VHH binders against p49116. Designs and how they scored, part 154

Target 1, 238 residues: p49116
Amino acid sequence: EGPLLSDTHVTFKLTMPSPMPEYLNVHYICESASRLLFLSMHWARSIPAFQALGQDCNTSLVRACWNELFTLGLAQCAQVMSLSTILAAIVNHLQNSIQEDKLSGDRIKQVMEHIWKLQEFCNSMAKLDIDGYEYAYLKAIVLFSPDHPGLTSTSQIEKFQEKAQMELQDYVQKTYSEDTYRLARILVRLPALRLMSSNITEELFFTGLIGNVSIDSIIPYILKMETAEYNGQITGAS
Key: E = the ipSAE of ESMFold2; O = the ipSAE of OpenDDE; V2 = 0.75 times the mean of E and O plus 0.25 times the DockQ between their complexes.

## First folded at step 9 (VHH)

Design kc3 (framework vhh_7qbe_3; at its last look DockQ between E and O 0.78; V2 from the best seeds 0.00; counts 0 for: pae E 2.8 > 2)
Fold by ESMFold2-Fast, scan of step 9:
Structure kc3 (fold): chain B 238 residues (1-238), chain A 119 residues (1-119)
Amino acid sequence: as target 1 above (238 residues)
Amino acid sequence: QLQLVESGGGLVQAGGSLRLSCTASGKDYAMGWFRQGPGKEREFVASISRSGSYTYYADSVKGRFTISRDNAKNTLYLQMNSLKSEDTAVYYCAADQWGRYQSPSYDYWGKGTRVTVSS
């Protein structure tokens, strides 16, 4: 019928906690990451096709793909977040953990490999100069992934993913008509998102959550938030 | 909200060179140069992606003009070589809110800097 995404779905504005502390700490990193996660989930719930799938399916989809959406958001908002500075602070904290024998050598290797993959992904997206429309469609492609375990309505989800892919192709062909292989260069970046562990992402960015609450447990709450309450979370107002 | 300020315009002899600059009050925009000559509509000259990895040129300036940027200084440049009388125009700096270096429309515009080419 109509397009999967409208121009309003291209807008993705992250408001950072202010002021940035002189030395980064777990609280600042967690608050920044939480704002990005909330923004990402609000973006998803604003899509009419997503709403049409129903609450249970919506919750299952976001639980399955939040790490992919979050990672795309990190890449898209890297400059606003000063992501390189945040990652440097995380690496410094890991170096201190090695010195204090708080983590095993095997775990440290896994976490450092995750950080390397994240940096590589964000650098590749920056090098490709992915625009706001392209990011919106890439997020839609990962959101409407029919192949996660435990999903229902997979046929409808697949149709929405196909629609996202078709609209991205049409957009890139019209906007970057002189760049024949741009779409292929963009799409081959997506499989890397699934190789990154959601557990390691939680450890790196969400350690400051009260009571070690899992992201999976808070997803239904965030999706049910009133618009005013949601806006309070992303702007730092109560 | 984004402010763009052009500089570097002036009078130059045909066959000469001139470098224009544009300072932006913000980061992370795809940017371009446009010009409007006497009695003509505004036309596209060149554009550059957010990182500077991609550039795009109008056929009329390809091989003579070079667009570049210094992201540490939030400054866009247009190096103009082998200038012709047809290059006489007011040159405008523009930025795209979505980061499209081949943008069909630009959202933010400077006030322009005048370039006059004479023999």
Scores: ipSAE 0.710, ipTM 0.876, lowest interface PAE 0.9, mean pLDDT 88
Fold by OpenDDE, look of step 10:
Structure kc3 (fold): chain B 238 residues (1-238), chain A 119 residues (1-119)
Amino acid sequence: as target 1 above (238 residues)
Amino acid sequence: QLQLVESGGGLVQAGGSLRLSCTASGKDYAMGWFRQGPGKEREFVASISRSGSYTYYADSVKGRFTISRDNAKNTLYLQMNSLKSEDTAVYYCAADQWGRYQSPSYDYWGKGTRVTVSS
């Protein structure tokens, strides 16, 4: 068998909406997040092993891990997205809701803690200076996680995850030979992704989506999108 | 396409110091310094990660050279201390698009700046 990932799977280029407004409104945030989500899903689709699992299994797998993939995408694209600015804007918008007494104290705390965890995770990844290859393998490890409930073909998923892990190990050993603990240092960050609420992520980044549709419900649609349609969405031409 | 421009080269006496700079037209690259001496092949000198958290040096320059960067200014630096005659070379700035501070292959290169160390 050939490698799980090739050089074509390392490229992960996010195109931001243009122009960037002086004041980051909910629409801009949602559009930016949507583009990242679409990019992440399209990336998954580009992996032959992912395609080999079949449409039903693919959909279930993405539904289970979309928040983790999205968060890794945020970390990877933090600079081009101006993520700190986006998060600050989200906090500012949240302040309006607070002033209007729309949220309980406990909920406010949960949301703020989630934002903090997101920022902390992204900062930690930046400090580790995770490169494009490492991100690709980490995303693959997260994508091919067999431990989600309700999955079919778990043996095959596990095999793909192991392959991703082995390829990452080989890559890190080859590229960063002087840092014997780099692999462990990178992998130990993955548990943080599981501590993040997909619901809160959805509320923060996707509340302004047209039709107020859940991410869970749109994932099948995104995975079935044609390349031309996808390109239209990421360029804002449609 | 990323453009890299080196500066700071010149003539210096053995035991002296020199600081090189490289300005980049873009952000978010792992960067490195290479050098090519007279009649020699281009060789690795030092590299630095995107955030600057990680640095890597050739054995020949360890303890004498320091690589650093100012991301706000899009500038890479190489502080060279205790210079030797064997450090005489054209020094090149390079960048890796994948963010690898130990890159097997750099994508972008500057035109180089000449450093001459006299005995």
Scores: ipSAE 0.772, ipTM 0.894, lowest interface PAE 0.6, mean pLDDT 92
Fold by ESMFold2, look of step 10:
Structure kc3 (fold): chain B 238 residues (1-238), chain A 119 residues (1-119)
Amino acid sequence: as target 1 above (238 residues)
Amino acid sequence: QLQLVESGGGLVQAGGSLRLSCTASGKDYAMGWFRQGPGKEREFVASISRSGSYTYYADSVKGRFTISRDNAKNTLYLQMNSLKSEDTAVYYCAADQWGRYQSPSYDYWGKGTRVTVSS
């Protein structure tokens, strides 16, 4: 009955492991990515509309969209993460693998194309200087997507997405009244998120997870996690 | 909590120039300059987006003042040219935690630096 998001849902502060190493390594990248993932899941779980859908629907919804939420988080936090430096280091590692003929050429090509698309997406979002309110509503639009297969309560999910869209429209129109096309420019960036591969995201950012378990399979446990555990994972204070 | 420290204020003759700077203790803010003249309300001067790609100016300073930033140094600048006596004010650095370069309100403020323009 009230607004979909409040100011508490606009806050999205990522803290990096400190200090950043001279040469980026898998552990730094995985820790940074894990903090972002848990911050994103904590954000989603805190939304009353999300809570209202019930546990099974929540799990199905997040399984379907976690990579899109994560990618929006990468774009939002790209500066504090030094994401361009991280991706450049990964590309250099892949080029060494090509020179040593250790990996499938098809796989390397897929990964390189994914990295390029991710860099382009993040750069396009930075050029627009998307603000914290806009990111919060974009994440809500992505989270409450009714089009994912296997979802229950699709009509309610659609209504929440429409509410997020309307609140974003009202916000942009009020805040950036001189920029008539800002909403359209922002929304046309969203289709690129559907092109991002969750499997390649896992390879780039989440290598070495305990049990060699995919993000998809651990989402039910992440969503059940106590608030204190979330804070530990988000800050690395576990 | 974010700290903002202004510098570069002083006494200058009309028609002269000054450059203000503001050092921030943190990153990832849209930032701006405000001023408060004697007996007047605090007013907007200029703002800049987090990346520096978007700037916005009050009509009274447009063409005379230039806002810029150096994100490597966490420093915001205001180059003030062709100064007029009406520019006399305490100038405040401000930051918006949400990254709005046309923010309706700012969350963090410096203590200000005085600029006096004598005729």
Scores: ipSAE 0.368, ipTM 0.707, lowest interface PAE 2.8, mean pLDDT 86
ESMFold2 (binder alone), look of step 10: mean pLDDT 83; pTM 0.860

Design kc30 (framework vhh_7qbe_3)
Fold by ESMFold2-Fast, scan of step 9:
Formats: structure tokens, C-alpha cells, sequence
Structure kc30 (fold): chain B 238 residues (1-238), chain A 119 residues (1-119)
């Protein structure tokens, strides 16, 4: 009963770390990426349908799709982040490696292909002029994916995904009434998110994390954060 | 924080042409033109997506008006051709923070520029 998403779920405001250093470094990139990841997780946990699935299911869903949510967030926030500048800094850092034996030629190729796919995705979303409502529903579609291995309650997850798809269709048909094929053009972009490795995303954007900590290991803790504690993470307030 | 400043309004003869401009303090917005004639409510004229790839027009202006933008200059344009006395109005530049170019409402508004079409 009622819509899957409200106007509060369309709001997606990223606050960048300040001041920006003279030269971009792994710590600034990691802090910026962490803020986007925390914002994405907070967005997901604020959805009543998501909360209704229960803690174990919530953790499993976010572990399965965080890379897709993160990538959609990168596309949505590309201008605020100056994403092109961050990607250039990452490429420069990779090119400055003097120890070829620590990173195989095959791995370097995989990483560069990942960066290319990410740039292609962000450019395609920009060319389609995806709006804030469309981004919110696309994030909901990837969040409520029933096809990840090991999930329980898959029938309920599928129902929420279908609801997200239907509400996106209703929105696009009302807002972009003269563009009959807009929804199809948007939806065919989603499979590209599954082609991007979460391990490579983690290496590129989260290298500055303290110790050998995986994103999978911190997800349960971020999802349990109180609103005040979470706001401190994404705004840098004390 | 977004500021919008319209320019280019004036007096034009029926059948004439006029180009309106709107300078914005940023370009990461869907933009549109609205107008309000004497004693009338504000009505939609035209809108354009953030990239400029998609445009939408009110039926009353289709084929006569063209909306465009230059994102490098943060400037929105409305080229008005074959002007009619009914086009007399104050024209407002508007921006939508969500990027919806076909929206019934917009978040940010300029102060307007007056267009008078004489017959």
C-alpha cells in the first residue's frame, strides 16, 4: 500500500571532503568514495520495504549489490565529485608503478578495462540525462535483485523489484510522455553494472582503508549505525 | 544557491523574432522557460534536459519557438519566431535540481524579462 519510494528517497546529496588537497592522494579518494558508499547504504536502509525484509536479508542484499549502488552513485554524483579528475589520478597512480612483478599484465589490463567500462557507463547515463527520480528507481531495482546466490525471501524481493519497475515506468511515461522508448534505453544500461568487478572497485577507490578490511566485512556495521553516527561519517561533522 | 538572470526582452512587432537568454551560476540542471501574461497564471513554454539532448514544448509554441543551451557558458536560450500578440508576457527562466525537463514545477526561478508583441 503506498509508493515504494517517497520524495525523501529521491534526495541524494553528497558532501565532498574539504579542503581538496593540492595533489589528489589515496586518502582523499578513499574518503570521498567512503562518503558516497555510506550515503548509498543510508539511502537503502531508509526504504520501509527494505527494513521490512529484516536485518539478515538487508545485509545479504547490500553485500550483493553495493558495487552496483556505488557505480550508480558515481554516475549520479560525477559532477559533484569531479569524477573525471579522480579517475585521471587513479590512472596516473597505476602508471607510476615501478614493480611489474607485483601486478601482472593481465591484472593491469583488467583494471584498465574496468575504468573504461565505468567511464562508458557514466557517459551513457549523462547522455540519457537520467534525472533524480530515475536514479532512485534504478537504485531500487538493483537493490531488490532476487537473483543473487544465497538469498532467502526471494519472492518478496522480486515483488519489491517489480514495484520499483512499475513506479519507474509510471514516472517516465508521465514526465517524458513524448519519448516512447526512454524507459527501454534506461533499463538496457543496467546489465553493464554486473560486468564490473566489486574487487576492482574496492582496489581503485578504497585502497586507503585502514588495515586489510573488505567492504563486505564493514557492511553489517554501517547498516547498524544510528542516524547521528551515520551523518557524522558522510558530512565529517563531530 | 543557484542564481538565474534573464535578458533579451523587449518590444517586437507581430510576426517578428526575439531571442531570450538566461545566465545561470551553474549548468547541472534541467532548465525551462515559463511565461505569465497580464491577468493570467504562469504557464509552461519549453524545457531542455541537463545535456541539451531532450527538449519539450507547449503546444501553443511548437514550431515557432526553439529552446537551446550552451553548458560551457552556463546559458539557456529561447529563440522566438512568428511572434503573436498572445505571446506578450513576462518570461521566466527556471531550473530543476532533479533534472526533470518535463516537470509541472521547477525549483529555482529568475525574476523575469518582459516581452511585448505589438499588432
Amino acid sequence: as target 1 above (238 residues)
Amino acid sequence: QLQLVESGGGLVQAGGSLRLSCTASGSDYAMGWFRQGPGKEREFVASISRSGSYTYYADSVKGRFTISRDNAKNTLYLQMNSLKSEDTAVYYCAADQWGRYESPSYDYWGKGTRVTVSS
Scores: ipSAE 0.302, ipTM 0.684, lowest interface PAE 3.6, mean pLDDT 86

Design kc31 (framework vhh_7qbe_3)
Fold by ESMFold2-Fast, scan of step 9:
Structure kc31 (fold): chain B 238 residues (1-238), chain A 119 residues (1-119)
Amino acid sequence: as target 1 above (238 residues)
Amino acid sequence: QLQLVESGGGLVQAGGSLRLSCTASGSDYAMGWFRQGPGKEREFVASISRSGSYTYYADSVKGRFTISRDNAKNTLYLQMNSLKSEDTAVYYCAADQWGRYHSPSYDYWGKGTRVTVSS
C-alpha cells in the first residue's frame, strides 16, 4: 500500500478574517477559530485512509479528537493568527469576568490553567521548529487514535496510526539525519494534547458561534460539506 | 507570494568581514544562504530554523560564518569573518515553505548579492 499522506496533505493554509479590528472582540476570535476548525476537518476528510473507514467511524474519530487537532492547528498557525495577541485578549476578557463575579474562582483557575497549558504547548512546538510534514503526521497520529471510548474498527484505526508513526520516523530520519533525538523530542509533546479540555477550548474560542449547540453536535454536518462549502467557511465567502 | 531581497555584498580584502542581510515579506519560514562562485555550481552555506533554535553550516564556513535572524524585522543575516578568496561568489537567500532547516530543496530564492574577496 502507498503512503498514508501525500504532499497535498501537508498544505495547511489558514486565511484570517480581514480587516483585523483595532481591538480584538469575541466575534473576530470566534470567526478565526471557526476557520481553523473547518480547515482541520477538511484536512482530515481529504485523507484516503480516513475516507476508507466509513462515515460513522469518521464522525466518531473527529468527535473524539477535534480538540487535539484544533490545538495542533493553533500551534501550526500561531504566527498567521497572532495567537499570543488572541490569548491576551481572552485573558483580559476573563479578568473582567472575575471583577463582575460572572464565574466562580475555581472555574476561572481551571480556565487560566488551560490557557497556560495551551501557551506552553505552542511555545514548545515553536521552539522545536516543527515543519509542515511533521505537523501533518502529528495530526494523523492524533486523528487515528484507537483508544477513545466508544470507537469501532479500532484494529484498522491502530494500523493507520502505526503507519503514520512509521512514516513520520522515516521522514525525520531522512530529512534531519544529523539530529538523532529530534523524533523523540517531537513525540513526547503529544501526551500534553490529551490534558486539554475540549469544553474549555469551546468556551475560549467558540463563544457565540452556535449558542447552546456544542462543537461535538455540528461535526457530522461539517464532515458532510462539499469542498466549495469548506472553502467558503475557510475564506469567509458564501 | 514570498519576496526575498539580499543586500550587503561588496568588495573586501582577504581576512576582512562583511554582513549580508536578506529581507523577507514573511517570517514563518526556515531560511538559508547559498553561494555560487565563478565557474562553480551553487553550494549550501548555512541554514536556520523558523525560531532560530537550530543552525547548520557547511564545513568550509564553520567557525568563520554565523547565520542569525530577527523575526520581528523579517530579516536573515550572514556574518562573514576571516574571508578568503575562495569565498568570492554571488550569495543567495532562500526559504523553505515547510519550515525544514535541513531542506533537500528550497522553494523561494532572492536575486543574489555579489561578494568579492581580493588578496
Scores: ipSAE 0.594, ipTM 0.834, lowest interface PAE 1.5, mean pLDDT 87

Design kc32 (framework vhh_7qbe_3)
Fold by ESMFold2-Fast, scan of step 9:
Structure kc32 (fold): chain B 238 residues (1-238), chain A 119 residues (1-119)
Amino acid sequence: as target 1 above (238 residues)
Amino acid sequence: QLQLVESGGGLVQAGGSLRLSCTASGSDYAMGWFRQGPGKEREFVASISRSGSYTYYADSVKGRFTISRDNAKNTLYLQMNSLKSEDTAVYYCAADQWGRYTSPSYDYWGKGTRVTVSS
């Protein structure tokens, strides 16, 4: 058997909507986030091991881990997205909502805690200077998580996760041979992804979605999209 | 395509100091300095991670050279102190597209800036 990931899986290039408006709005944030989500799902689809699990398992895995993949994508693409500027705009909107008494204090507290956790995660990843190969393997470790409720083929998923972990270890030991503890520093960041609520992520980044659709409901459709349809979405053609 | 332009080379006396600069068209790259002396192979000098949190040095320059960067200016620096005649070389700026500051190969290269150390 060959490696879990090939060099093509390291490429992760986000194309942002252009131009960035002077004042950030829900539409721009939603369009930017949607492009990252579509890029993340297309990335997962391209992995032969993922395809081998079959359509039903693929859908279940992505529905369980999309928020973790999305968050890793936010960290990886933070500079391209101007993520700090987007988060500042969201915080400003929330502070205005408090003053207008439109949201409960408990809900605002939950959302602000989520933003803080997200900022801390992205800052920790930036400080570690995670490279493109490391991000690809971290996404694979998250994708092939056998411990989500309701999954079938958990034995195969676990084997793919272990393969991702072994390949990341081999990569880091070869590439960063003088940094003995780099792998440990990277891996201890992953549990934080599970502490972030997918519902709050949807509220912050996907409020502009048309209709009362959840990310869980659109995942099967995105995973079945033809390459031309996917390219249409990421270029903003429709 | 990423463009890299080195500057700051020149003639300096042994024991002196010199600062090289490299201006890049972007800053989301791990970057490094390499050099090639007369009659020698190109050798690694120093590298710096994307954010500047990690640096890596060749043993021959450790304690004498300092690599740094200003991402707001898309500029990489190499501060060279206690220069020796053996430091005479053309110095090249290089960048890695994947953010690997210990890269076995770099993707983008400048044309070089000449440093001559007289003794």
Scores: ipSAE 0.600, ipTM 0.845, lowest interface PAE 1.6, mean pLDDT 88

Design kc33 (framework vhh_7qbe_3)
Fold by ESMFold2-Fast, scan of step 9:
Structure kc33 (fold): chain B 238 residues (1-238), chain A 119 residues (1-119)
Amino acid sequence: as target 1 above (238 residues)
Amino acid sequence: QLQLVESGGGLVQAGGSLRLSCTASGSDYAMGWFRQGPGKEREFVASISRSGSYTYYADSVKGRFTISRDNAKNTLYLQMNSLKSEDTAVYYCAADQWGRYSSPSYDYWGKGTRVTVSS
């Protein structure tokens, strides 16, 4: 019944830790990234279709796609995050590590290639001027991906993905009626999300997490948080 | 809340040029110009996407007006050339919070700047 997403699902407001430090450090980057991750999971959990799939399916979907959701969030929030400044600081740190012989050449190559892919993705989204409604539907398309290994209820997930695609098409056709090929230009950007490694995303943005805790391991706990706990995480009011 | 302030209006002779500016308190918005002439309803003039990569114009101003923006200065511009008497109107700056540069609906509006074109 009804549309897959309501107007409340278009709202995606990231609150940055303030003030920004004079010199960017791993803790500031990690806190900023954690806020975006919590905001993204809270967004997904608020969708009635997502809730209808049940807790086990919800956990499996988010574990499979969190890096895609996070990357779309980075692109959408690039300006408020000063993402280009964060990436430049990471690159500078990596270049200094090369000069100090602290990292292997192979590791540096993998990380630099990931940063390049991330920059290209964010730049392509910025050039297309993807709006808030388009971002919401792109996130829904990646969230309701039926093709991840180990999923149950794949037919229902596929129906929700098709519904997201249909509603995006209707929206783009109505809003950008003069731009016949806009939807095609947007959709061809999505496959790049699956080429970016979740392990490298964790290394770049979540190094400040205490211990050897993976994002995959904490997802079930984040999805079970009450609204007040989510609000505490995304505002830093804990 | 986003604040929009228009400037640059005035009296100009037909065939002349004028540049309007709109200063915004933020730049992460699709923006546009609208106008309301004497005895007319408010009408769309031009719009521009957040990055400035896409622009749209009303048929009545195509080839004469150019919309542009400087995001470093949070400023929107409308360069008006070959002005006609029917371009006489109060010009309003508007912004859409979702970045919808071809949408007719805008969330934020300035108070307007008056342009008078004499024959």
Scores: ipSAE 0.514, ipTM 0.805, lowest interface PAE 2.1, mean pLDDT 88

Design kc34 (framework vhh_7qbe_3)
Fold by ESMFold2-Fast, scan of step 9:
Structure kc34 (fold): chain B 238 residues (1-238), chain A 119 residues (1-119)
Amino acid sequence: as target 1 above (238 residues)
Amino acid sequence: QLQLVESGGGLVQAGGSLRLSCTASGSDYAMGWFRQGPGKEREFVASISRSGSYTYYADSVKGRFTISRDNAKNTLYLQMNSLKSEDTAVYYCAADQWGRYASPSYDYWGKGTRVTVSS
């Protein structure tokens, strides 16, 4: 009955690992990306509507959309992360791997296309100057996607997505009343998130994970994590 | 924790020009200028988005004032042309943590810089 999101759900503050290394490496990139992933999942689990869907549905939703949430988080936190510098370091690492004949030409093309799509998405969001409220609602729209295969509570998920869309429209109309087409310009950016491969995101940002652990396999554990354990992960305190 | 420091205020004759600056400890904020004249309520002057792509102006200053920013220097500017006695006020730099360049309120404020327009 109340609003889908409260002001607490607008807060999205990434704490970067310290100290900053003299050279960006796979470990630092992985630690930074992991903190953003944990922050994104903690954000999702804090939403009352999300909690109301139950543990099994929560796990299925996040498994389906973590790459979209992560990519929105990269765009939102691009300045804090110095994302352009991280992407340059990833490209440099890929160039070294190419010179050592460790990657096929087709795979290199797929990875470079992914990096270009990611840069274009983040640049478009930056140029639109998406605010914190708009980011919160965009994340809610992608989180409550009823169209992923294997979901069982699709009617309730669709209801929450429609509520997110309605509240975003009301917010934009009130806040940016002089800009008639702002909402349309924002929403047409969302389909690009579905074109980005979660497997390539894992390769670019999570290669440093010990034991070659997949993001899909760790999602249930992150969602069950106690607040203290979660805070340890996002601050590196544990 | 954001620090905002205004500078550039002073005495100027009607019809003259003046440029105000605001140095911020960060550039990931939507920013704006507000003013408060003698015996008047604080009023909105101009705002600018994080990237500088969007600007808003109060009708009273549109065509005379220009807001701009240099994110590499963490500096906000207000170029004031064709100044009128009615522009006499303390000018405040403000920043919005959520990036709302069209917002009824801002989270961070400077201490202000005084502009006096004589005729």
Scores: ipSAE 0.650, ipTM 0.848, lowest interface PAE 1.3, mean pLDDT 88

Design kc35 (framework vhh_7qbe_3)
Fold by ESMFold2-Fast, scan of step 9:
Structure kc35 (fold): chain B 238 residues (1-238), chain A 119 residues (1-119)
Amino acid sequence: as target 1 above (238 residues)
Amino acid sequence: QLQLVESGGGLVQAGGSLRLSCTASGSDYAMGWFRQGPGKEREFVASISRSGSYTYYADSVKGRFTISRDNAKNTLYLQMNSLKSEDTAVYYCAADRWGRYQSPSYDYWGKGTRVTVSS
C-alpha cells in the first residue's frame, strides 16, 4: 500500500515565458497555456498509481479529463500567470475579431459565458485559499474519474479515486482541525469543472498554436515523452 | 528568496495598543505571527490565509488581537489591543510556501520586533 501522492506531487511550479511582452498577444497566451498543459500532463505521468494503469488507460483517462486538469491548473497558477490580465486580453481580442461573418451571436454568448464561469471558478478557489496539498488531491480526484465513457479498468480507477478522496479528507481534518466544513466547501467546487467545454478552452487558449491538430490528438505523444524532453517543454529550455 | 521584515514594536503600558507590520518581498503565502517571551519557547499567535479570507488565533489572544493583510502592499499586520504584561515578547513574522494558514511548519521567518508591556 502506501500513500497515493508523495510530497513531490505537491510541487507544481509553472515557469512563464520570458520576457513578458508590454502588451499581451495571442502568441504569449498560447505559449503560457501550452506550458501549463505540459506541466499538468507531466504531473499526472509522475504518479505511480497512474503509471500502473498502463499506457492505453492513461491516454484515455487524460483525454477525458485534460480540460478539468487544465482549469484546476489555471486556478492554482492564477497569480503566476496574471490570469485576470490574460482573460481581459482574450476578451479584447475576441471583441475585435467579432466583426467577421463567421461568428454567430449565439457562439459569442457561449464563449463569454465560459469566460465568466472560468473567472468565477478561479475566484472561488482563491477565496477558499486552496493550499498546494489540496490542489494535488483535487487533481488526483479529477484524474482518477471512473465515470468517463469508453474507459476500461474502471474498478481500479475508482479505487484510486476513493484513495485520493480519503487522503484529502485525512489531510484537511488534520491540517484544518478547527474548520469542520472546509472539505465540503472544497469538494462542491468540483462539479463545475464538468460544465466547462473543452472545445471552448481550446479556442480561448490554444488557437493558432496547435494548428489543425486537437489537444486530444497530441496527448499520446506528450505522455510518451522522455523526462528530459518533457522538462525542456515546460521550462522552455530551447 | 522571500524576505520578511517586522516593524512597529516598542514600549507600551498595560491596557494599551500597538500595531505590528511585516513587509514581504511577495504576497503568495499564508502568513502568521509568533512570539517568544523572556525564558519561554516560541509560541503561535495568529495566522491568515493568502487572500485574507481565513484567520486563526491562539486562545490567549482571541478577542484582543486582530491579524490582517494588504496584498497590494505585501504587508501583514497584527493589531494588538488590551495589552498585558504577559504579551511582552519578540514578535516574529512567518510564511508558509504551500499556502497553509494552519501550517504545522513555517518555511520563512523574519528576525523579529520587540514588544514590552509595562506594569
Scores: ipSAE 0.691, ipTM 0.865, lowest interface PAE 1.0, mean pLDDT 88

Design kc36 (framework vhh_7qbe_3)
Fold by ESMFold2-Fast, scan of step 9:
Structure kc36 (fold): chain B 238 residues (1-238), chain A 119 residues (1-119)
Amino acid sequence: as target 1 above (238 residues)
Amino acid sequence: QLQLVESGGGLVQAGGSLRLSCTASGSDYAMGWFRQGPGKEREFVASISRSGSYTYYADSVKGRFTISRDNAKNTLYLQMNSLKSEDTAVYYCAADKWGRYQSPSYDYWGKGTRVTVSS
């Protein structure tokens, strides 16, 4: 059959809330993160193979992998988000909380470890200079993960993951023909995505925006949004 | 739309050095230099990845030219050493929107800066 991804799936344009405030606040961070999350969901929904799996399977896949997709999105959009500035502001806030004994040392340690892992991941992707086509295929590989508990149609999901891997290989070998080990350098970065806690991602980026509702609980509603309503979310219009 | 403006061209004697600059309205691009001599087809010279971690050079310029970038200034550079008469050309700055430093096709182009190497 035809390719898993088309050229339209390479386009991944995040529109940030504007202007960036002089002092970063929870509202700006949450709004920015929500736009990236909605863009990631819309990207996944636009893939014909994803739609072919059926609504129940589609929803289960995204609920299982949203943190991996979101983290890849953070790396891909790090410059437009000024992610380093956002993370520095979060670190500064946590350091001030240590001085005032407002949070337990164990919790602060967990959050700092997560921020360090996120920074290291984004820095490794930046140093590899992952291109738009490579990001699209990496997102497809994590989206079509057959190994999450409770999934149905796992053989179809595995087939689509293998197709994503093959198309990425063909792309890299053709585009970077003299860089023999580029594909291996890229793929070895993916396991790190599963070491990052979705609960800590929610605390860092989605505090106050959703209340006590988890991201995986709202995913079914996001995936069912009409295109106009969805575009309103990613651009801040309604 | 990304705007690219080249500068630094001029007349230089064979064996001399010259540094070209290209100022871009943004830095989230893989970038490269191309050149076109009088009556000749445009040819690839050098390219650089978004962060500057990877560079790629045409065989004719390896060891003589160095491509670099300063993303804080949105500026691309081409340091040209040991210049030869055959390096005489209009030099163009180009950018690839997908971040491919070995791009099959570039999306944005400057209008060029002229380099003349006298023998």
Scores: ipSAE 0.681, ipTM 0.864, lowest interface PAE 1.0, mean pLDDT 88

